# Designs tried in a protein design chat: VH-VL binders against Nucleolar MIF4G domain-containing protein 1 (NOM1). Part 30

Target 1, 198 residues: Nucleolar MIF4G domain-containing protein 1 (NOM1), of Homo sapiens (Human) (q5c9z4r362to559)
Amino acid sequence: KKHVKGLLNRLSEPNMASISGQLEELYMAHSRKDMNDTLTSALMGACVTASAMPSRLMMEHVLLVSILHHTVGIEVGAHFLEAVVRKFDAIYKYGSEGKECDNLFTVIAHLYNFHVVQSLLIFDILKKLIGTFTEKDIELILLMLKNVGFSLRKDDALSLKELITEAQTKASGAGSEFQDQTRIRFMLETMLALKNND
Short names: E, the ipSAE of ESMFold2; O, the ipSAE of OpenDDE; V2, 0.75 times the mean of E and O plus 0.25 times the DockQ between their complexes.

## First folded at step 17 (VH-VL; framework fv_temelimab)

Design f1 (from y5 with heavy chain T28P; at its last look DockQ between E and O 0.93; V2 from the best seeds 0.88)
Fold by ESMFold2, look of step 17:
Structure f1 (fold): chain C 198 residues (1-198), chain A 119 residues (1-119), chain B 106 residues (1-106)
Amino acid sequence: as target 1 above (198 residues)
Amino acid sequence: QVQLVQSGAEVKKPGSSVKVSCKASGGPFDTYAMHWVRQAPGQGLEWIGRIIPIFDIANYNQKFKGRATITADKSTSTAYMELSSLRSEDTAVYYCARDRLYGNSFDIWGQGTLVTVSS
Amino acid sequence: QIQLTQSPSSLSASVGDRVTITCSASQSIHYMYWYQQKPGKAPKAWIYYASSLESGVPSRFSGSGSGTDYTLTISSLQPEDFATYYCQQYYRYPLTFGGGTKVEIK
C-alpha cells in the first residue's frame, strides 16, 4: 500500500525504531508475500535513481531492511537482495550514464555492513571484478573498498591479502589495455593501505 | 512453492564420471546460490561446492581437487554437478540445496540422487 | 578449514527428557546453523543464526551460543524428534558440517 511508501519517505535515524515498529505490525496484519513485494518495490524506487543518493540516506534504508530481516524474518532480506542483484546485473551488462549501478552496488555493501550478507559474497564479487578488470570494474572495486574495506580486513585479513595479490598480478598483465594507469595504481594503493591498516 | 527435483539414481564404474541434475521450479533460479552436498551411506554431510548463476561464480571444496564441476543453465533453471575419476569412496547420496542469502541456511533441498560406484 | 565437533555422537533418551547437543568450532565463527535429518530423507533446515527457529519447528527446540561453542536443546523430547541433528558453518570456505548427533528414543 501507499502507507508503506509514506513510512519510507519519512525514514530517518531518529524515527527508525518507530518506522520499523509500524512495519513489523503491518507484517503481522498482512501476508508476508504482499508485504515483501510492497516493501521491496518502495525501497527500490527510493534507492535506485539516476543521481547519487546521499550516503546517510542510503544507509538508513538498508539499515531498515536489516532490522526487519532480523525481527520479522530472513524473507525480508532475501526478497530485497534478489531484486537488488537482478537489477544490478541488468544495469552492469548494458551500462548506464546515471548512478543506478553505483547505487545498487552500494546497497550490496551496506547489506554486508548490516549483517544481511557475509564477507564471502563480497570477496567473490571483488574477485570476479578483478578477473574482468575493465575501467568500470576498477571503479566498482574502489567504491566497494571505500564502503567496506576496513570491515573486510577485520573479518578476513587473509582473503584480503589474497585479493591484493590477484589484483597485482592482473595489473601487471593489463598495461597495454589501459591508456590511464593512474586508476589502477590508485586501486592498488588503496588495497595496500587497507592491508597495512593505514 | 519452490521445489528442487534431481535426476535418478546411477551406477557407475571406477574411473568414470557422473553428472547429476537439479531442476528448480516455482520460483527464481539465477539469483540464489545452489549448493551440492553428499552423504555416504551411514555417514555425515559433506559440502562439495556452490554456484551463484547470476554472477557466474562457483566455489569448491578443495578436497575434490578439480574433480567436481558445478554449472547452471539459466534457460532451464537447472544446476548440474559433475564428478570425474570416480572411486568407491564417492558412493553417496548427492543433494542439491538452495541458499537465498549467499550465507544462510539451506532452506530447500532436492530429494537426493544415489550414485553407486562399483565394478 | 573450520572443523565442527558435535557432542555426543549419539544419545538415547526417554520421552519428556531434556536433550542437549553441542557443537564446537575450531575457530570463532559468526553464526551456527542446524539441520534435522530423518532416515532416508533430505536434511531440513531447523535453526538459523544460532538461535532462530525455522518455520514449523516446535517451540520445544532452542539454540544458543556464540564464538566457538553452540548448543541445540530440546526441552521435552517427543517421539517425532527421533533424528540426526547436524550443525553447519558458513563463515569460511569450505563450508563444513558437524559429524551429527543421532537422537534415539528409549
Scores: ipSAE 0.809, ipTM 0.898, lowest interface PAE 1.1, mean pLDDT 89
Fold by OpenDDE, look of step 17:
Structure f1 (fold): chain C 198 residues (1-198), chain A 119 residues (1-119), chain B 106 residues (1-106)
Amino acid sequence: as target 1 above (198 residues)
Amino acid sequence: QVQLVQSGAEVKKPGSSVKVSCKASGGPFDTYAMHWVRQAPGQGLEWIGRIIPIFDIANYNQKFKGRATITADKSTSTAYMELSSLRSEDTAVYYCARDRLYGNSFDIWGQGTLVTVSS
Amino acid sequence: QIQLTQSPSSLSASVGDRVTITCSASQSIHYMYWYQQKPGKAPKAWIYYASSLESGVPSRFSGSGSGTDYTLTISSLQPEDFATYYCQQYYRYPLTFGGGTKVEIK
């Protein structure tokens, strides 16, 4: 545990290969279950904080997961994803005063960016958020689009178009429910901008 | 070890409904996607839909035109597939199958449930 | 929907033979998945990410391909390999399978 945490504390782009290699060695020396538990715990501790995690640092952590996912085995990514999704669902439903929800959602975004999960999951989640369409949902949608909008556009333009249509429909009926329409407008503008760009 | 155990064979009349269950044991249920796939006698595999229980997200093959309903009971780790307005062509073995990553192979399958639709 | 066309639909081969099964998608996809199914049994995950073997799959199996064309190869067919193989895409809804390739004993 201490060793894994130490490796994560030193994680950076220049030493990504070295760190991933060392972790691979640990996977060879220990049970995969123990390593998955240890690594996931350490990653959750690093990524799920009350404050917003720096974007570059977040990307590096999720990239590491992706690397191990493809080198050690898919159980690495699956185990981490399970923890992320479970924690996200809990925080999303019951609330948090910090940025934990945002950080977790960003993790999911980057798991897509780094090919651990596919675009279908992202679109499904976004559609779900559009369905509930709360202020928090708008924030999360914007956060996702900020991190993976262009990738989604390139991956599935049709699904993006459908998503926009659903968002527009929800927005048109939500005028009285929101004190400030600025975020909704910004979301729609962001979506449309993505749609119109290749 | 992770196992999926499905309900027993069903014999139904045309126009009726069938509800097949799939109980997961030996591992997580909520966070994984559960798919339903059917196979008519001597035919290939056909995807019906999936559910992600933790998010309560269900997706369907539009071929079934709303006849299929996939649900999940997290408290019992059981997924369900209900198919209404049954037709003779719905006769098939129905499988539940787990997806670990919301976009990877179906790594664990149930034993299958034969649903026979006949007059 | 994305159509997956497998070729051939069936083939007869002998133990020791090299067997090649192809799967063509109607549009470009990221990955292809393969399953093995024996009579009266549920399918088994066999290959994921187009070329990665599932746990327990013998090394005589291999997968390759990208874009629209994918291939499953058995370098030296063994008695336990006689089965039906299905390709599957998870790129777009609805998820779809190929028509299957039955590998029979000659």
Scores: ipSAE 0.928, ipTM 0.957, lowest interface PAE 0.5, mean pLDDT 96
ESMFold2 (binder alone), look of step 17: mean pLDDT 92; pTM 0.942

Design f2 (from y5 with heavy chain T28P Y32H; at its last look DockQ between E and O 0.86; V2 from the best seeds 0.87)
Fold by ESMFold2, look of step 17:
Formats: sequence, structure tokens, C-alpha cells
Structure f2 (fold): chain C 198 residues (1-198), chain A 119 residues (1-119), chain B 106 residues (1-106)
Amino acid sequence: as target 1 above (198 residues)
Amino acid sequence: QVQLVQSGAEVKKPGSSVKVSCKASGGPFDTHAMHWVRQAPGQGLEWIGRIIPIFDIANYNQKFKGRATITADKSTSTAYMELSSLRSEDTAVYYCARDRLYGNSFDIWGQGTLVTVSS
Amino acid sequence: QIQLTQSPSSLSASVGDRVTITCSASQSIHYMYWYQQKPGKAPKAWIYYASSLESGVPSRFSGSGSGTDYTLTISSLQPEDFATYYCQQYYRYPLTFGGGTKVEIK
């Protein structure tokens, strides 16, 4: 509980093995439900803020989830992912001032990079955002590609090509729906650079 | 205890449609993927598609594209699979199955719904 | 689509035997998943991430492999292990299963 928050507050790459080991011991000594609820709540508090979180620090917290997911059990990642996805959906639909949506989306990106979720989820989400194609959707697409574009190309270059084609088609039909076509152009350029390995 | 309870067996004529339900209880519904898998008599498992209810994202095996529709009602924690233009080779047990990580094993399965397509 | 080829399709074995089942993918994948199914029942998740046992799975079961070639091994077959085992990939749509391996008593 308060001990878990203390461990997370001290988390860094040099002490990752020590902190994960201590958390593993706590999982062995307490109910899994209590540990999953406590860990998820503490991680959400640490990673989900109105301000953008430093990329390195967020990666360390999500890496800890991945370690425990693989050493303790997949319910660790599943409980955390459920909270992340639910909060992301709420903030995406109802909006918020600040970077909570971006932070949550970046957590999903790191869960993919650290092998808690697979590329199919990332492509599904990106295809959904391309389909709705709002200004916020464009920014979320760019944020995801920044964090996982290289990994997606390595995992499934063909699906990435399909995604680019879908984005090009949608962009050609954008019309007067957008006030600033520069971000659409940048998105397409970013996607083409990933396809061409630039 | 999480459970998936499916609707009862159905007998259908060729050319008709069937809609199978899968109700989740005892745990979360909308934040997990729900898959549909069928098994013809004496045969293996065949994936039909999945839905992620919270995102309203559905994916289909292209074999069933245009015939299968997978939906979810978040307020009742119920997923549905509708298969149209039924033919005799669609005779199978249809399962719903939960996936908590959108890319891991299906940890909870429904009991199965036998759909028989005959004259 | 990724084809999964299981071998053998059927085998007959005695209690205490060591049993191995193979699953070969038509292209490289990250992880293999395994399910156990008994007659008249839904499949049960058995092995995930190629080698990790699901909760409640006896330690006599193990999984191994990477890339295209994966195995499920039962070190000492028990009466409750007679079932059909399916491998499954979750790397590309459509998700696919192997044809199954029926393990039956001799």
C-alpha cells in the first residue's frame, strides 16, 4: 500500500531489479487482488498527470509493469491495462485540459514496446483514429508513431503499408474539415519516412 | 468468478441468419476483447472475429467478411455474433472467449452454442 | 494468413509416457499459445507466451520454441491429460489454430 507508493517513487533504471524483487515478494505475501489494485492505483497516480511526463521516467514505470507481468503473472499487466484503457477512453470522449490523454496513450505505446500488448492492438487503434480523423486523432497518431513507429515496421511492415494507404485515402477526402493541413501533411510524411526507413 | 453464458442451441434453415449472445458476469466486460470461435462437428477451432467493446473496434476473419457481424452492448455486458446466409457447413458449436490483453490466450470461454443448419 | 501445422494429428499413449506435440508456423511469430479441450467442453487456456503455464496447469506440462517451431511436452502422462491440444497464433489477423493433436489412452 503506502510501501508500494514508496517503492514507485524511488524507481529508476539502476534500482529496477531491487524494486521489482521487493514487489515480487509482496505479491507472494499478500492477496493478488490487493496487490494488483494497489500497484495499479499507484502507477496510475504516478504516470497519469495533467502535465506531460518525461519519456524516460514513464518508460521505467511501464517496464516495471512488464517485468512483474512476466515474473508474477499476466494478471499484473491485465489489471493495469484495464485501468489505462478505461481512463484513456473516458478522457478521449469527454476531454480534459492538459496531457492526461497523451500520457495514457504513451503508456499504451510502452506496453507494446515492452511486450505486454501486441502490434495488432496498436494497428487497430491507429486504424480507428484514421477512420475518425479529427485534429486530436491526428496528434494521437503522431504521438504513437513517435513512440512505436520503428517497432511497428519491424513487427509488420505490410500492415504499416496498409495503414499508410488508409491514411492517404482519408487525407485526400479531408476537405474543409480541418483548419490546418500542415499536421495532416506532417503525419503523412512521418508515415512515409517509416515505410522507407528514413 | 467471471463467467460467459451463451444463448441456447438453434436450428436454422439454409439462407437464414443466426444471432448468438454471450453475457459476461462477475467481472469487467467492455475493457477486454471478446472473440468468437467455432468448431464444426469433429473439426478444429476456427476464429471468426473479435470486438473490443470500449473502443467499438471489431475485426473479422476475411472468410466471414460480409456475413458475420460482431457487436457488444456494454450496458448489459453482452456480446453478439450474427451470421447471415447460413449454409450447411456453418453447422458448428460457436464459442465466445475473453482476452484481457488484446493479444494473449483466451482465459475464459463460454459453454458454446450449437447452431445446426438443415432443411 | 499464418498456417499452423500440428504433429501428430493423433497419438495413443500410456499413463507415464513422455508425450511431445509440435506446432510449426508458416512464418515467424512472437509467441505460441496452447489450449486443452476435452470432449463436449470448451477449450481451456493451457500455455501462453510459448512456455508459461496457465494457472492450475500441472508442472509436468512444458512449452518451448521460438520463431516458427514450437512444442508442448507432457513429461509423465496422467489420466486427466487425455484430451485434444491446439496451438494458436495471435500475431496476425486472422487468428489461427493448429489442427489439433488428440492424445488418447492406449
Scores: ipSAE 0.825, ipTM 0.906, lowest interface PAE 0.9, mean pLDDT 89
Fold by OpenDDE, look of step 17:
Structure f2 (fold): chain C 198 residues (1-198), chain A 119 residues (1-119), chain B 106 residues (1-106)
Amino acid sequence: as target 1 above (198 residues)
Amino acid sequence: QVQLVQSGAEVKKPGSSVKVSCKASGGPFDTHAMHWVRQAPGQGLEWIGRIIPIFDIANYNQKFKGRATITADKSTSTAYMELSSLRSEDTAVYYCARDRLYGNSFDIWGQGTLVTVSS
Amino acid sequence: QIQLTQSPSSLSASVGDRVTITCSASQSIHYMYWYQQKPGKAPKAWIYYASSLESGVPSRFSGSGSGTDYTLTISSLQPEDFATYYCQQYYRYPLTFGGGTKVEIK
């Protein structure tokens, strides 16, 4: 545990190969279950914080997961994703005063960026958020689009168009529910900008 | 080891509905997408839909035009597939299958449930 | 929907033969998945990410391809390999399978 945590603490883009290699060696020396538990725990501790995690640092952590996912085995990414999704759902439903929800959602975004999950999941989640259409949902949608908007556009322009249509419909009927519609407008503008730019 | 156990064979009349269950054991249920796939006698595989229980997200093949309803009971780790307005061409073996990782292969399958629709 | 066309639909081969099954997608996809199914049994995951073998799959199996064209190859057919093989895409809804390729004993 201390060793894994130490490796993550030193994680950076220049030493990504070295760190991933060392983790691979640990996977060879220990049971995969133990390593998955240990690594996931360490990653969750690093990524799920009350404050917003620096974007670059978050990307590096999820990139590491992706690398191990493709080198050690898909159970690595699957195990981490399960923990992320479970924690995200819990925080999303019951609330948090910090940035844990945002951080977790960003993790999911980057898991898509690094090809651990596919665009279908992202679109499904976004559609779900548009369906509930709360201020928090809008915040999360914007966060996702910020991190993977262009990728989604490139990957599935049709689904993006459908998503925009649904968002516009919700926005048109939700004016009285929001004190400030600035974020809604910004969300729609962001979506449209993505749609119109390849 | 994760296992999926489905409900028994069904014989139904045209126009009726059938609800097949798929109970998961030996591993997590909530976080894994559960798919339903059917196979008519001597035919290939056809995707019906999926559900992600933890998010309560369900997706469907539009071919079924709303006749299919996929649900999940997290408390019992059981997924359900209900197909209404049954017709003879719905006769098939219906499988539940777990998605290993969202957008990945179906690594675990149920044993299948034969649904026969006949007058 | 993304249509997957497998070729051939069936083939007869002998033990020791090299067998090649192709799957063509109507549009470019990221990954192809393959399943093996024996009569009266549920399909089994066989290849994922186009070229990665599932646990327990013999090394005589291989997968390749990208874009629209993918291939499953058996270098030396064994008795236990006689089955029907299906390709599958998870790129767009609805998820779709190929028509299947039945590998029969000659």
Scores: ipSAE 0.917, ipTM 0.950, lowest interface PAE 0.5, mean pLDDT 95
ESMFold2 (binder alone), look of step 17: mean pLDDT 92; pTM 0.941

Design f3 (from y5 with heavy chain T28P T31V Y32H; at its last look DockQ between E and O 0.88; V2 from the best seeds 0.00; counts 0 for: SAP .4962 > .496)
Fold by OpenDDE, look of step 17:
Structure f3 (fold): chain C 198 residues (1-198), chain A 119 residues (1-119), chain B 106 residues (1-106)
Amino acid sequence: as target 1 above (198 residues)
Amino acid sequence: QVQLVQSGAEVKKPGSSVKVSCKASGGPFDVHAMHWVRQAPGQGLEWIGRIIPIFDIANYNQKFKGRATITADKSTSTAYMELSSLRSEDTAVYYCARDRLYGNSFDIWGQGTLVTVSS
Amino acid sequence: QIQLTQSPSSLSASVGDRVTITCSASQSIHYMYWYQQKPGKAPKAWIYYASSLESGVPSRFSGSGSGTDYTLTISSLQPEDFATYYCQQYYRYPLTFGGGTKVEIK
């Protein structure tokens, strides 16, 4: 545990190969279950914080997961994703005063960026958020689009168009529910900008 | 070891509905997408839909035009597929299959449930 | 929907033969998945990410391809390999399978 945590604490782009290699060696020396538990726990501790995690640092952590996912085995990414999704759902439903929800959602975004999950999941989640259409949902949608908007556009322009249509419909009927519509407008503008740019 | 156990064979009349269950054991249920796939006698595989229980997100093949309803009970780790307005061409073996990782292969399958629709 | 066309639909081969099954997608996809199914049994995951073998799959199996064209190859057919193989895409809804390729004993 201490060793894994130490490796994560030193994680950066320049030493990504070295760190991933060392983790691979640990996977060879220990049971995969134990390593998955240990690594996931360490990653969750690093990524799920009350404050917003620096974007670069978050990307590096999820990139590491992706690397191990493709080198050690898909159970690595699956185990981490399971923990992330479960924690995200819990925090999303019951609330948090910090940035844990945002951090977890960002993790999911980057898992898509690094090809651990596919665009279908992202679109499904976004559609779900548009369906509930709360201020928090809008915040999360914007966060996702910020991190993977262009990728989604490239991956599935049709689904993006459908998503925009649904968002516009919700926005048109939800004016009285929001004190400030600035974020809604910004969300729609962001979506449209993505749609119109390849 | 994770297993999926489906409900028994069904014989139905045209126009009726059938609800097949798929109970998961030996591993997590809520975080895995559960798919439903059917196979008519001597035919290939056809995707019906999926559900992600933890998010309560369900997706469907438009071919079924709303006749299919996929649900999940997290408390019992059971997924359900209900197909209404049954017709003879719905006769098939229906499988539930777990998605290993969202957008990945179906790594665990149920044993299948034969649904026969006949007058 | 993304149509997956498998070729051939069936083939007869002998033990020791090299067998090649192709799957063509109507549009470019990221990955292809393959399943093996024996009569009266549920399909089994066989290949994922186009070329990665599932646990327990013999090394005589291999997968390759990208874009629209994918291939499953058996270098030396064994008795237990006689089955129907299906390709599958998880790139767009609805998820779709190929028509299947039945590998029969000659």
Scores: ipSAE 0.911, ipTM 0.948, lowest interface PAE 0.5, mean pLDDT 95
Fold by ESMFold2, look of step 17:
Structure f3 (fold): chain C 198 residues (1-198), chain A 119 residues (1-119), chain B 106 residues (1-106)
Amino acid sequence: as target 1 above (198 residues)
Amino acid sequence: QVQLVQSGAEVKKPGSSVKVSCKASGGPFDVHAMHWVRQAPGQGLEWIGRIIPIFDIANYNQKFKGRATITADKSTSTAYMELSSLRSEDTAVYYCARDRLYGNSFDIWGQGTLVTVSS
Amino acid sequence: QIQLTQSPSSLSASVGDRVTITCSASQSIHYMYWYQQKPGKAPKAWIYYASSLESGVPSRFSGSGSGTDYTLTISSLQPEDFATYYCQQYYRYPLTFGGGTKVEIK
């Protein structure tokens, strides 16, 4: 455990190949289950904090997962994803005063960016958030679009168009439930900019 | 050691409905996608839809939207597929199948449930 | 929807033969997935990410391709390889399968 946490504490773009190589060696020397448990626990501790995680640091940690997912086996990404989605669901339902929910959602965004999950999951989640359409949901939609909006358009422009239509319909009906419509307008502007490649 | 065990074969009349169950054991249930796929006698595979229980998200092949309903009960680790307004063309083996990554292969399949629709 | 066209629909081959199955998508996709199915049994996941073998799949199997054109190859056919093989896309809803390729003993 301490060795894996030490490697993660040193992780950076220049040493990615060295760190991933050392983790691959550990996977060869230990059980896959023990390594997956240890790696996932260490990554969750590093990425899921009360403060907002720096964007570059988050990307480096998720990129490491993607590398091991493709070099060691898909069980690496699957084990991590299971922990991430379970923790995200718990925090989303019960709330948190910190940035843990945002950090977990950003992890999901980068799992898509680095080819561990596909755009279908991202669209499904966004459509769910548009359906419930709370103030927190709008902030999560904006966070996701900031991180993956251009990739989503490239992958499936038609689904993005459908998403925009659903969001416009919900926004038209939601005015009396919100005290400030500025974030709703910004969400729609962001979606339209992505549709128009702005 | 994860297994998917489906309910038994059924014989139905046209116009009725059928509900097939799929119970997961030996591992997590709610954090994975559960798909339903059918295979008519002597024919290929046809995707009906999927559910992601932890997010309560279901997606359907448009061909079955309005007739198919996919649900999950997290407390019993059981997924269900209900198909209404049955026709003789709905005679098939119905499979449930697990997908760990919401975008990878279906790594575990149930044994299949034969549904026969006859007048 | 994305149509997957498998070729051939069936083939006859002898033990030891090299067998190639093709799957063409109606548009570019990210990855092809392959399943093996034996009579009376559920399909089994066989190849993922176009070229990666599922656990327990013999090394005589390989997958290749990108964009719209994908292949599954068996380098030296064995008796246990006689089955139907399906390709599958997971790029857009609805998820679709190819029509299948039945590999039969000559």
Scores: ipSAE 0.826, ipTM 0.903, lowest interface PAE 1.0, mean pLDDT 89
ESMFold2 (binder alone), look of step 17: mean pLDDT 92; pTM 0.943

Design f4 (from g2 with light chain R30H; at its last look DockQ between E and O 0.86; V2 from the best seeds 0.87)
Fold by OpenDDE, look of step 17:
Structure f4 (fold): chain C 198 residues (1-198), chain A 119 residues (1-119), chain B 106 residues (1-106)
Amino acid sequence: as target 1 above (198 residues)
Amino acid sequence: QVQLVQSGAEVKKPGSSVKVSCKASGGPFDVHAMHWVRQAPGQGLEWIGRIIPIFDIANYNQKFKGRATITADKSTSTAYMELSSLRSEDTAVYYCARDRLYGNTFDIWGQGTLVTVSS
Amino acid sequence: QIQLTQSPSSLSASVGDRVTITCSASQSIHYMYWYQQKPGKAPKAWIYYASSLESGVPSRFSGSGSGTDYTLTISSLQPEDFATYYCQQYYRYPLTFGGGTKVEIK
């Protein structure tokens, strides 16, 4: 545990190969289950914080997961994703005062960026958020689009177009439910900008 | 070890509905997408839909035109597939299959449930 | 929907033969998956990410391809390999399977 945590604390782009290699060695020396538990726990501790995690640092952590996912085994990414999704769902439903939800959602975004999950999941989640259409949902949608909007556009322009249509419909009916329409407008503008650019 | 156990064979009349269950054991249920796939006698595989229990997100093959309903009970780790307005061409073995990782292979399958639709 | 066309639909081969099955997608996809199915049994995951073998799959199996064209190859057919193989895409809804390729004993 201390060794894994130490490696993550030193994680950076220049030493990504070295760190991933060392983790691979640990996987060879220990049981997959133990390593998955240890690594996931360490990653969750690093990525799920009350404050917003720096974007670059978050990307590096998820990139590491992707690398190990493809080198050690698919169970690495699957185990981490399971923890992320479960924690995200819990926080999303019951709320938190910090940025844990945002951080977790960003992790999911980057898991898509680094090809651990496919665009279908992202679109499904976004559609779900558009369906509930709360202030928090708008924030999360914007967060996702910020991190993977262009990728989604390139990957599935049709689904993006459908998503926009649904969002516009919800926005038109939102009316007085929102004290400030600025975020909704910004979301729609962001979506449209993505649609119109590839 | 994770296993999927489906409900028993069904014989139905045209126009009726069938609900097949798929109970998961030996591992997490809520975080895995559960797919339903059917196979008519001597035919290939056809995707019906999927559900992500934890998010309560379900997706369907439009071919079924709303006749299929996929649900999940997280408390019992059981997924369900209900198909209404049954017709003879719905006769098939119906499988539940777990998605290993969202957008990846169906790594665990149920044993299949034969649904026979005949007058 | 994305149509997956497998070729051939069936083939007869002998033990030791090299067997090649192709799967063509109507549009470019990122990932192709393969399943093996024996009579009266549920399909088994066989190849993922187009070329990665599932655990327990013999090394005589291989997968390749990108874009629209993918291939499953058995370098030396063994008795236990006689089965039907299906390709599958998870790129767009609805998810779709190929028509299957039945590998029969000659």
Scores: ipSAE 0.907, ipTM 0.947, lowest interface PAE 0.6, mean pLDDT 95
Fold by ESMFold2, look of step 17:
Structure f4 (fold): chain C 198 residues (1-198), chain A 119 residues (1-119), chain B 106 residues (1-106)
Amino acid sequence: as target 1 above (198 residues)
Amino acid sequence: QVQLVQSGAEVKKPGSSVKVSCKASGGPFDVHAMHWVRQAPGQGLEWIGRIIPIFDIANYNQKFKGRATITADKSTSTAYMELSSLRSEDTAVYYCARDRLYGNTFDIWGQGTLVTVSS
Amino acid sequence: QIQLTQSPSSLSASVGDRVTITCSASQSIHYMYWYQQKPGKAPKAWIYYASSLESGVPSRFSGSGSGTDYTLTISSLQPEDFATYYCQQYYRYPLTFGGGTKVEIK
């Protein structure tokens, strides 16, 4: 455990190959179950805190997961994703005072960016958030689009256009139900910019 | 070891409904996608839809939209697929199948449930 | 909807033969997935990410391709390889399978 945590503390883009190589060797020397549990626990501790994680550091940690997912085995990404999704759902439903929910959602965004999950998951989640359309949902939609909006457009521009249409329809029907309409307008402006390649 | 156990074979009349169950054991359930795929006698595989239980998100092949309903019960680790307005063309083996990454192969399949629709 | 055209629909080959199965998508996709199904049994995951073998799959199997054109190859056919092989895409809804290739040993 302490060795894995130490490697993660040193992680940066320049030493990514060295650290991933050392973790691959640990996977060969120890049980897969123990390594998956240890690595996931350490990553969750590093990435999911009450404070916002710097975007560069978050990307480096998720990139490491993607590398091991492809070099060691898909169980690495699957085990991590299971923990992320479970924790995200718990915090989303019951709330938190910190940035834990945002950090977890950003991890999912980068799992897509680094090819551990695919765009269908991202669209499914966004459509669910548009359907429930709370103030928190709007913030999460904006966070996801900030991190992966361009990639989604490249992967499936038609689905992105349909998503935007659904959001516009929902916002029109809900326009008088919110006390602060500014976030709804910003969300729609962000989506239009993505559609128009602005 | 993880396995999916489906409910037993059913014989149904045209116009009725069938609900097939798929119970997961030996591993997590709610955080994986569960797919339903059918195979008519001598035919290939046809995707019906999927559910992601933790998000309660279901997606359907439009061919079955309006007739198929996919649900999950997290407390029993059981997924369900209900198909209504049955016709003889719905005679098939119905499989549930797990997908851990929401975008990979279905790594574990149930044993299949034969649904026969005849008058 | 992404259609997968699998060829041939069936083949008969001798033990030791090299067998190649093709799968063409109606539009570009990221990854092809492959399943093996023996008579009376559920399909088994066989190849993921176009070229990666599932655990327990013999090394005589390989997958290749990108974009729209993908292949599954058996370098030296064995009697236990009798089965139907399906390709599958997970790029867009609805998820679709190829029509299958039935491999017979004769």
Scores: ipSAE 0.836, ipTM 0.911, lowest interface PAE 0.9, mean pLDDT 89
ESMFold2 (binder alone), look of step 17: mean pLDDT 93; pTM 0.949

